# Designs tried in a protein design chat: VH-VL binders against Probable complex I intermediate-associated protein 30. Part 4

Target 1, 227 residues: Probable complex I intermediate-associated protein 30, of Arabidopsis thaliana (Mouse-ear cress) (q9lqi7)
Amino acid sequence: MSRFRSLLQASVNATKKALTWNVEEWVPPAEKHIFKFHSKEDLKKWHLYSDSEYGGLSSASLEIPDKGDGSDCTGVFSGNLSVDLSEGSKWNISRSGFCGMRSKKFDGFIDLDGYDAIALRIRGDGRCYISTIYTENWVNSPGQSEDNSWQAFVFAPKDSWYTAKIPLARYLPTWRGNVIDVEMEMNPGRVLGMSLSVNAEGGAVGAKSGAGDFRVEIDWIKALRLP

## First folded at step 4 (VH-VL)

Design a35 (from i06 with heavy chain S31K; framework fv_ifinatamab)
Fold by ESMFold2-Fast, scan of step 4:
Structure a35 (fold): chain C 227 residues (1-227), chain A 123 residues (1-123), chain B 106 residues (1-106)
Amino acid sequence: as target 1 above (227 residues)
Amino acid sequence: QVQLVQSGAEVKKPGSSVKVSCKASGYTFTKYYMHWVRQAPGQGLEWMGYINPYSGGTKYNEKFKGRVTITADESTSTAYMELSSLRSEDTAVYYCARETYYDWGSYEYFDYWGQGTLVTVSS
Amino acid sequence: EIVLTQSPATLSLSPGERATLSCRASSSVSYMHWYQQKPGQAPRPLIYDASNRATGIPARFSGSGSGTDFTLTISSLEPEDFAVYYCQQYSSYPLTFGQGTKVEIK
């Protein structure tokens, strides 16, 4: 109740102020920067993982190549997807052949309330990647919390830079890598982090799939307010 | 090589609290959920709760409602389980246990366990 | 909460004999795991998701079952197999274990 009254009063005050001063002071910008991949310092916000931690043979790297010519510097997430297991593997995994990059823990939350989509500026290899958003929330346990993961496929076309725009509504709730059938809405005000991952088992018809090399260049990740 | 090393045995009086540590090494600490499981002498295993070290998010067994707190310190790769208002029935070996990779790479079970910490509650 | 009932409480057998351990759940379970515990040691993962052997577990160990009825079988007991075995569900919170089946030397 008091929260509703507070929001209503703020809305009235914001509208009145916009008419007399700066019209865009209370309106959020059409886009919000989340990540950029332009320097080695930017990459320190991420960590890599792969099936190698479970006895798989996949490998991953995330780097800013030294192009030596002054051309635009972007992050390169690349590696090799292997469905083989190492000798003496401690894991009998059913889903080998995966790599991912995950943002490190934030000093709080990324507030995406009021935004409609995530945009990724990428140049890829024809594979489909998985975009994951992690939010702080609880399911079926009021007063206890766990991170919720929300996933969407993102196609990374070859040769040309592409801005993939993924509506937040398209992200499906997942539990332990599986889509769950629950009535649950993403809390965009409490985003903890994001990841980008790829696996040898392809998700989309026509996309490159299977074991072998993967490579995607990433310029930036933003949130967008759609028209 | 994955290792979970727990703090040493403790003797506590009823009504006090205990904080057991579990130092992880050999893997990316924030990637795996850490659970706490206890075992009273001669009895079976009892799940207490978990923490996601990435977010600090926790889930507890309602049996320990208001008495258990699980925390993690990413800088030292250490998980903690604090149990307050101790009773004689809390005398047990307390284990930390790592859950296998969540996301989708494996099925969720406890793949690595700490050596256990005996907590004795006696007057 | 889901209650797991293991039977029998104790199996007294000789090396070379087959051991069959039962775990019954009070409601349907999607994921059932088995652990082995020897005196003075932490539990060791044995079987995950009903029928998959954990790494390093010999072929004599097998698991089966679905729904509410699960079974762990040791085809031919070795001396090192005399231990307590626990089933554990990962279908709902709180996570629960069975009370254990002790496999002891006859």
Scores: ipSAE 0.014, ipTM 0.544, lowest interface PAE 8.2, mean pLDDT 81

Design a37 (from i06 with heavy chain T28K; framework fv_ifinatamab)
Fold by ESMFold2-Fast, scan of step 4:
Structure a37 (fold): chain C 227 residues (1-227), chain A 123 residues (1-123), chain B 106 residues (1-106)
Amino acid sequence: as target 1 above (227 residues)
Amino acid sequence: QVQLVQSGAEVKKPGSSVKVSCKASGYKFTSYYMHWVRQAPGQGLEWMGYINPYSGGTKYNEKFKGRVTITADESTSTAYMELSSLRSEDTAVYYCARETYYDWGSYEYFDYWGQGTLVTVSS
Amino acid sequence: EIVLTQSPATLSLSPGERATLSCRASSSVSYMHWYQQKPGQAPRPLIYDASNRATGIPARFSGSGSGTDFTLTISSLEPEDFAVYYCQQYSSYPLTFGQGTKVEIK
């Protein structure tokens, strides 16, 4: 099994859990803002990436569309997923079809101790997106540390605003895009950053997949304390 | 476009430490893992470890038993490899090498290499 | 750790001949890569993930294999191909290289 197949297999289980979570009614007692997407300055906290950095032809944008003075404004992460490769690709990538938005590393850490879940207020296109949380390295042995990235699928329903609530415990540890089998919990006190990404391949039953356009509107990202 | 430029050759005494630098240019420094690989004269390649400049995460070959420390300075796009308690057996050319890394990584090979830094350990 | 054993240690061939280089792993490897190194130079990537040519690598270079048995083939040697070739696994830590196969002019 390839690394992508391993990630997709584990992600199917995580996506089922995330979809089940998304069905639950949203009633958080306490919350902490992590990001908002209401102005051009808010978007400067994010970096776009795609398979184009590796010879693919996907494209991505993150913008605040003008909806008129005094109206609500939200971030729009959109683009086109292509599984084609550019001729003479510098990186000679064997797979393509991905776009992502990644936060610039926090100045220090964001402390999410005492919070149970990440909530994303989104309005989407029927695709499954991947929510990634980056945490400080874990210590594997004396003198060694390893990167921590944690991933969960988030379904973005077509044309409807909803709040996806993903328990921190449901994020799976990943390492270079692969799910790893480690007995470790996320350290929510040492979060370095986050990303939201989309792949042409994969997703849950009932979610749109494959090459083509993607679009998700994002209002905010918060940490929630569950009842 | 992409360049990795290493510091110059060094001669060190047994028991001392050496710190080799690798200055990256032509790409986003934090998007790619940086590895260190050494080669003793007339011998093959030996992996020492890596750093992820985005997170600061490191992984070391246990063969160096806590003697190696890899660091990165994002402001100067420079990676460093420090090796302490030097022995004559540490005489080698030390290379930095870039690996492609992104959220669901497809490439786990070394696509660009520095020119190498000869470290000679002699009494 | 995974031990990679390359054979033969030396290939003495003439330009135009086919070179076949073997790399055998002590346990199953998911990702095997090949590098070329000329005297006084840093290694240069040739093949990644067993069979994919790195950017700028001519079609005469090809890789194959899976599990524990991997092969690098140069279909028709050019003068610039005489070098040392290393295999490298990226399946488990520590990352390891083979001891190298020297392809030299006869």
Scores: ipSAE 0.016, ipTM 0.584, lowest interface PAE 6.3, mean pLDDT 81

Design a38 (from i06 with heavy chain Y33W; framework fv_ifinatamab)
Fold by ESMFold2-Fast, scan of step 4:
Structure a38 (fold): chain C 227 residues (1-227), chain A 123 residues (1-123), chain B 106 residues (1-106)
Amino acid sequence: as target 1 above (227 residues)
Amino acid sequence: QVQLVQSGAEVKKPGSSVKVSCKASGYTFTSYWMHWVRQAPGQGLEWMGYINPYSGGTKYNEKFKGRVTITADESTSTAYMELSSLRSEDTAVYYCARETYYDWGSYEYFDYWGQGTLVTVSS
Amino acid sequence: EIVLTQSPATLSLSPGERATLSCRASSSVSYMHWYQQKPGQAPRPLIYDASNRATGIPARFSGSGSGTDFTLTISSLEPEDFAVYYCQQYSSYPLTFGQGTKVEIK
């Protein structure tokens, strides 16, 4: 009978769903902390840089503010982007107005193999930031290698905490801030470090751009395995 | 101010190796790429390779076919260029030269140079 | 590799005269730079990205060009300008230099 077959099939489907759920319950959530920004000790893992090293006038700081309000502290990456050059500067740079924070080089590698995305928990200023991943150099030809940086834009919404999830596949290989057309894919098992930077040119339609103040609060950076 | 100071002149025998150093000061060592360029007596400039001191990533002129190794020591802000299997044709002044490198992009030229290290390969 | 050919090999001129140096590339170049080298010294940057003067370089030095043809001009030679000048491309690896143009006193 068709009704009997329909009921039997529904029972089989329910059993399969229950078995699938039971199997999935044994797999832990796939997330991996890479960085946290909760103490001054955490901030010692980072180095600040800016166009001031090249004759620009931008400034940057990375701090754990003592808010005195009883809230948990997070890192604050803030400063001022200036497109002006210092008086009498010996430097002539084509792209002034940038600041960044770069992790100190790891002793070895961060193994992110098996993860699909980088997640940043941030509260920003409406600017677009650049997330950079540094990996072991790829071999361009036998006996040669190139420096490997991989970049993706991350929008930092104003006034609210946001978890930006950037698939590793969305990071583009870059050389000197320019996207290069290569057939090499990122090796997530060979990550050397990361950075977060901001510049006056911006990076996304509708995001705040230009010279002036910037501020982003950072709670953590994780690797995620997406569903 | 920015300064690149190289090791002193060396005289080497054919088949040996030489390791030239370049000590950087006056800037953040990991924010700039370091190149090596040589000049044989009476000849022009020849690019050998570079290193990104932050990543340790290198790129070499294939002409040197595994004979050149460029390294960097962040703790001492020093770059090194080692050339092995030396021949008389390797007699040259070897220069380190700094290039602006950062995430956003810049002009790709050699803004500061070391004073040069004369390496003489004699039989 | 991109081959850079500089001409002339030697320019014999007097102080106050205009010097025009040519650099031709075997294929199109995105970034062309110029360096000055005096005997016993390291090269000194003059012009970057075809036309921009490096810091501290006098206004008498100018660069122009695009594609495969680039020019370095010294509008009025000073005694300290008699040196060898090299062009250098940064469009593809390996990076290459021209063979040099020697500007010497007449």
Scores: ipSAE 0.125, ipTM 0.629, lowest interface PAE 5.7, mean pLDDT 82

Design a39 (from i06 with heavy chain S31N; framework fv_ifinatamab)
Fold by ESMFold2-Fast, scan of step 4:
Structure a39 (fold): chain C 227 residues (1-227), chain A 123 residues (1-123), chain B 106 residues (1-106)
Amino acid sequence: as target 1 above (227 residues)
Amino acid sequence: QVQLVQSGAEVKKPGSSVKVSCKASGYTFTNYYMHWVRQAPGQGLEWMGYINPYSGGTKYNEKFKGRVTITADESTSTAYMELSSLRSEDTAVYYCARETYYDWGSYEYFDYWGQGTLVTVSS
Amino acid sequence: EIVLTQSPATLSLSPGERATLSCRASSSVSYMHWYQQKPGQAPRPLIYDASNRATGIPARFSGSGSGTDFTLTISSLEPEDFAVYYCQQYSSYPLTFGQGTKVEIK
């Protein structure tokens, strides 16, 4: 009888402890580190581009500010968006006023199968940026292949660090900077690279747009499995 | 300034292969698609395919399916077009031509061309 | 594939005259471009996206059209304008060129 009551209490207590353990040690969303922006070596994984290569006058930089003590080092992607064109080259590009940073191609692929979102830890300027994912060639017919690029807007709020979580399903297929109306699924198992870009023409309603300065601080980029 | 410089003329026998090079300078090689276009003597222009040097992604004209291979070497800023199983009708001047690509937009035209490489296929 | 038909095949004119060249597509085209080619030379971009002049192209060159019917006009021929002109579509793969219109001295 006493043993019976003791076994019942032990069973109840074990269940409560297991439940408490599962709650307190709740597994956070699975995450995969893709990029960090903490040193000059980290920035060597990126290539800068702007409309200046196409006849425009925009400028961009990507740097780690030297704070002397190494505290809170993050990458700073900044510059100036100009809609003006250099003399004699005004017909060389379709639209001016853009800057971007593109990762060097991965050695192999980043496998995002089983992940739901891309997360960017940023502190911005109130502009919308464009997140681009480049995936392995999609085979259209035997012996042919295609590049796939996928884009989504990222709002970068002022003043506070923010983790922008962009569901992979929100990335739209693009061709030459334009969204294409084609039923096509991203191949998340075969990611070749990524970029982050900004343009003067604008983004989402309510975000800062137009020519002028831009600045976004970036801590890291991760893939997340959302609960 | 932007230049595309191609390899010199070649004479090949039927059934052999030819590999033509196109060395780019004056711009960021990976930011532009590189196309290949040929022109048979006294004839018009015929598109063969392209490569995106950033990704290595290619697109070929079905007419050349299984015979054409376009590659790019970022370290030397050079694009290559290899055509195999050569026939007499492959005698042509072969051009490389650059197309602007960027995430914001493009008019999708060929703004710079190489000088051309004459490939003669004869026995 | 989209077939581009240029007309006339040959246009014989004198300097100072107006040249009008046609390019017709077998189906609707999103981007139509024009290139100029002189003997022994690579093609030179002339007009992109139907009506925009490429860098360095004189104002006497103009393009127009949409859908399946496109026109290149040279308002007053200069000696250096006698060449072959090709239209080219970028609407679907394979990319295609017209057969060319030769503008020659009368």
Scores: ipSAE 0.376, ipTM 0.703, lowest interface PAE 3.3, mean pLDDT 83

Design a40 (from i06 with heavy chain S31R; framework fv_ifinatamab)
Fold by ESMFold2-Fast, scan of step 4:
Structure a40 (fold): chain C 227 residues (1-227), chain A 123 residues (1-123), chain B 106 residues (1-106)
Amino acid sequence: as target 1 above (227 residues)
Amino acid sequence: QVQLVQSGAEVKKPGSSVKVSCKASGYTFTRYYMHWVRQAPGQGLEWMGYINPYSGGTKYNEKFKGRVTITADESTSTAYMELSSLRSEDTAVYYCARETYYDWGSYEYFDYWGQGTLVTVSS
Amino acid sequence: EIVLTQSPATLSLSPGERATLSCRASSSVSYMHWYQQKPGQAPRPLIYDASNRATGIPARFSGSGSGTDFTLTISSLEPEDFAVYYCQQYSSYPLTFGQGTKVEIK
C-alpha cells in the first residue's frame, strides 16, 4: 500500500518536472540588456578616443541631445575623420583617420554564455563601424593569460533605425587591431567591455568610406538568443 | 604632450623588493599597453613584461618567473612594476614604455618611454 | 626565445661617413624595430616594422630586411648620431633586444 502511494507521488513529481522543463524549452528567445543610451549618466560608462593621440586631426563626441520635449533620447556618436596630420607634425602615422568609443571596464564580467548574438539599435550614416568585444582569457597560465579582443563589422544604414544582429561566431579574434590566423572560440562568459569604432579606410563593400563626417545614433546594445 | 614620469632612484638590500611607478599623462591611459624594460649598467635592454591597463591582463618574461608583478591604477593613470627577492644582478635602470596601437592594425613598437628609475641592490 | 645578434659590436667612424648596422635573428621575424640610446637617456624609437621612420627621425636613417636579416643604415653620420643602437623583435614572446651596436667617433 505504502509502496503504491510512493510510486504514484514519484510519477506526479516526474510529470511536473518534465512539464516545467518543456515550458522552458518553448519560451521566446532571451534578451540581455548590456547598455542603454538614454541619459547623460549612461554616457559616463564610455571613453572617447581618436587618432589625435598620435597627432592626427580626427575628432569625436558622444552626447545626448538636450530636447526637453519629453521624448526618449538616444546617444549620438559623431565627429570628423581626418587623414591629415597636424601642421608641422613629427608623427609617423600609417593609418590615420579613426575615432572610437570604448566602455569603461565592467565591474566584474558580463556573462553572455548561452547567447548567440550582439544586437545594436542604431541609426547611421551609411558607414561601417567596428564592434569590439574584450574578453579575459579563461586559462590563467603564464603563456595563455593574455586578454582577447574580438571584432566584427557593423553596417549603419542611413535614415531609418536598424537593429544590427551580429552572431558571436562572426567576431574574429584580434591582437592589437590585427586579425590573428588561429581558430579560437570566444569565451562569452568573461566579457570585460565593448567598443564601437570607425575609420576612414572603411571595411565593407558598398559602405561609405573616406575622410569626412561620421554620425551614428545608438539606442541600446543587447545580447540575444536567436531562434 | 604624452609623458611618462617614473619614481625616483632607490637603493635596496639583497632579498628585499622594489616597486617602481610610471605616471602617464596626455593620452587615454587604458587604451595603450604599458611595458617594462630594464638595463643593467653597461649592458643592453631586457624586456620584463607588460600590462593591459584596461583589463589588468599581464604577460611576463619567464626569466623573472615568480618575482615580477606589473599592476595599473586607472584612477591615477599609473603603472607599477614590483620585483621581489632582489639580487645584485637586478641593479639596473628600469623603464616603462608605451606600445603603439590602432583599431585597424598596429606595428607594436615602443613610442614613448619614461625617464628611467635606477635601482641599486647592494649590501 | 628569439635571439638577436647585432654586428659589429662597435663601429668606429667619422662624421659624414655611412654606417651600416646588422641584426640577425635566430628564427624568422615579422616585426623588427630599431632604437637609439645616448648615455644617460632613455631609448628613442628610430625605425619600426623594418623600414618605417618613427616620429621626428631624419631621412638619413633607413631600415631594410626581412626574415632573419635586418639592416639599419645611416647615410651620412652627424655628430648627434654617435650612440648605441638596438634592434628589437615583436614576433613572439618573450620580446627580445639585440646586444647593441655602439657607433663611436674614430
Scores: ipSAE 0.266, ipTM 0.691, lowest interface PAE 4.4, mean pLDDT 83

Design a41 (from i06 with heavy chain Y54F; framework fv_ifinatamab)
Fold by ESMFold2-Fast, scan of step 4:
Structure a41 (fold): chain C 227 residues (1-227), chain A 123 residues (1-123), chain B 106 residues (1-106)
Amino acid sequence: as target 1 above (227 residues)
Amino acid sequence: QVQLVQSGAEVKKPGSSVKVSCKASGYTFTSYYMHWVRQAPGQGLEWMGYINPFSGGTKYNEKFKGRVTITADESTSTAYMELSSLRSEDTAVYYCARETYYDWGSYEYFDYWGQGTLVTVSS
Amino acid sequence: EIVLTQSPATLSLSPGERATLSCRASSSVSYMHWYQQKPGQAPRPLIYDASNRATGIPARFSGSGSGTDFTLTISSLEPEDFAVYYCQQYSSYPLTFGQGTKVEIK
């Protein structure tokens, strides 16, 4: 009887493993890669922008540094935030000092239906960055409520790898960087693109702010189903 | 240097359509909204609508709803404004105008304008 | 829609004189901008967000105001300031312009 009980237990365990296996096959993965930053080809999916397009003096770069051994290839978004203005600039000094990286428009959409959060694997400089999600505008109505931009702050801890998990519900509707006071919900099935930006104002008490250098390493961006 | 160069003057018959182009250069085309503003002879400025070239999203003045279509072609950095069912009252100079923009804060004004396209609607 | 009323409709002044132009909105406005248009030319940005001078605009031009009342001031008129001046709101759609104030040199 003991021998048969051992065989039955093994069969039960194998059946439970097969049932777990079948559940994993039918249920989408708990995470979905949106972007990776492991090669120069990955970086071609992104545009850099800064206040220099408008007469500011900030600078930005996005690159895969040569680490010699090749074992830790990640993207580096870095540059200098300047609150100084070139001659004839149109920028108000109180809001100059701005750099960003924005994904190129997809041929289609990033489908985030069924996911709860955006995760960024980053190694930072102690600054707060702004994560922006761009969605299709499906409703035309008067005023700023038809904007398709959604923003959340991302603190980037100094010199340590961190997975920032930002619930989609935490993203606030914005019009040109200003939060709009309307009841709107993101359509996660109609995401057109994303950006990561930084400015000299910062965003959180205790985070580094002001003019000067910025640097954040990015490994990947994923969508997550939170437990 | 930022430049917006519009297509040449057109003469159209009532009931027809006109499509005016605005070719942008000197900046990242998808980073700025493009608006269309018209001005009838001897009159003031009238806003028609805009396009976000990144998303393709548009907003139109209700006065022109059903008659105006604004589009953008990223490959040529060109915005278009098409106005249908033309009447003599649509005779005007049509301008494209770029909206200032950045992610953090806004000034939301028209910093560069095209030279204008005269559209004359007559029999 | 927000109606912008500019006054006076026409302002006739000699070079060196001070010009004061008014723009009143039918509702409170978040962003008010001013444009200058010379005969036969496209409008040129002059003042943005009520009080900030656009690129290349001389210090004699200044703007002020909030809510529904906005003012454009030219401290000492130059011959090249002959033009029509338009205010424009960016608070709600449709975007609207005032009817214009024509500044002409006597």
Scores: ipSAE 0.134, ipTM 0.645, lowest interface PAE 5.6, mean pLDDT 82

Design a42 (from i06 with heavy chain Y54W; framework fv_ifinatamab)
Fold by ESMFold2-Fast, scan of step 4:
Structure a42 (fold): chain C 227 residues (1-227), chain A 123 residues (1-123), chain B 106 residues (1-106)
Amino acid sequence: as target 1 above (227 residues)
Amino acid sequence: QVQLVQSGAEVKKPGSSVKVSCKASGYTFTSYYMHWVRQAPGQGLEWMGYINPWSGGTKYNEKFKGRVTITADESTSTAYMELSSLRSEDTAVYYCARETYYDWGSYEYFDYWGQGTLVTVSS
Amino acid sequence: EIVLTQSPATLSLSPGERATLSCRASSSVSYMHWYQQKPGQAPRPLIYDASNRATGIPARFSGSGSGTDFTLTISSLEPEDFAVYYCQQYSSYPLTFGQGTKVEIK
C-alpha cells in the first residue's frame, strides 16, 4: 500500500534528520540562510521606506520581475533618489535623497552567535548601499534606545553577480543615521531585523553617488562562519 | 494628511488607572517613534516615554516608576498610554507626539502632536 | 537629568518689537528644539536642531546656540506670536523641556 510506503519513507527521513542534527550540534554549518528573494512571498517579509514620508520626492520598489520561464527569480530593489522637496513639505529636511527596505521584525530573534560575517549575493549599479542590523538594546549603552542599529557600507558592482562579505566587526553602532563614538559590541545572538538602504550622499571613493536612479538585484542574505 | 487623534477627556478617582489612545493616520505607523508628554494645569511640558511601533520597544521616564505602560497596535495604527495608581497630581492634558525613526538620519523633534486628552483625577 | 532653564519667565513687549528668549542647559546638549504653545492648543514645532525652521515657520523666527546656551529670536513680533515658548533637549534620557517663557502683550 502507498500509505505504508509513505510511512516507512517518513520514518527513514526522520532518522536521517536526527543523525544530521547530531552531527551539526558538534560542527555548526558554515552558512546560515537569513533571507531569500525568489518569490513574491519572500518579498512580503520586507517594507519600503523613503524620504517621501518626510516631504522628499524619492521613490522605491521591490519586486520579482518576469524572467522568461520563471526559473531564475531574484528580488529587485530599485527607484529614484531625489534631493528635491515636494511643494508644501512640512519637514524642511536637510538630508533628503534616501530609500530603504527594512525587514519585518523577526518572530523572536535570529541567533548569529558563531558567525563572522553577513553575506549578500547582489548585482548592482555601482552605488554603495548601507547594510543595517538591528539588535536588542544593551542596558549599559549611553543614551540608549530600546534597540541598537549597526551599519556598514556595501559596494554593489555593475553587471556581474557578487557576494559581498561584511565582517560583523565592521558594523558600527549608529543612532538615527549617525555613528556614535562609544565602545560597544554587537549582540549577534539577539538580531531583531535588517535593512538595506541607499542615499544620494553615497559612501565610498569611486562609487556612484548623487541623485538619480538606483537598482540592485538581490538573491539571498546569509550569515557566514569564516575560516 | 498626517493626523494623531486622541481619545476623549476622562475623570478618574484616585487609585484607579487610565488608558489614553492615539490613532495615527496619513503615514507609515512603524516608521515613527510615538512619545507621550503631559502638561499639568498652568505648568510646563513633561516627557513620559516612547514606543518604537516597529519593535514594540519602550523607554520610560523613571519618575513614573512602573506606573506607566506604553503599547502600540500596528494593525489599527494606534498607540496607548496607561497610567496606574492615579493621584490628584496626575491631573493633566496628555499628548501623543510623533518623532521620526529611520536608518538614514534624525530630526529628533516632535513634528506632529495629538490634540491632547484631559485626565482629571478627583474624588 | 538635563535641566533646561528658560529666561525670562515672562517677556512683556509690544507688536513690532524684538523678542530674545534664552534656554540654558545644565550640561552640553547636541540637539535643542523650540516649540510654541497657545492656550488650549497642542505645542507647535518651531525650530529644530538649534537653528532650523520647521515647515511653515516665518523668517522672523530664528534660533542659535550650541553647548549649554541657546537663543530663540523673533525679529519683529506679530499679534499671533504672543504665546508660550518651550525649549527641549534630545541628547539624553529622560527628555526634558524648559519651564517656558511667556511672551505677552505689554
Scores: ipSAE 0.376, ipTM 0.711, lowest interface PAE 3.5, mean pLDDT 83

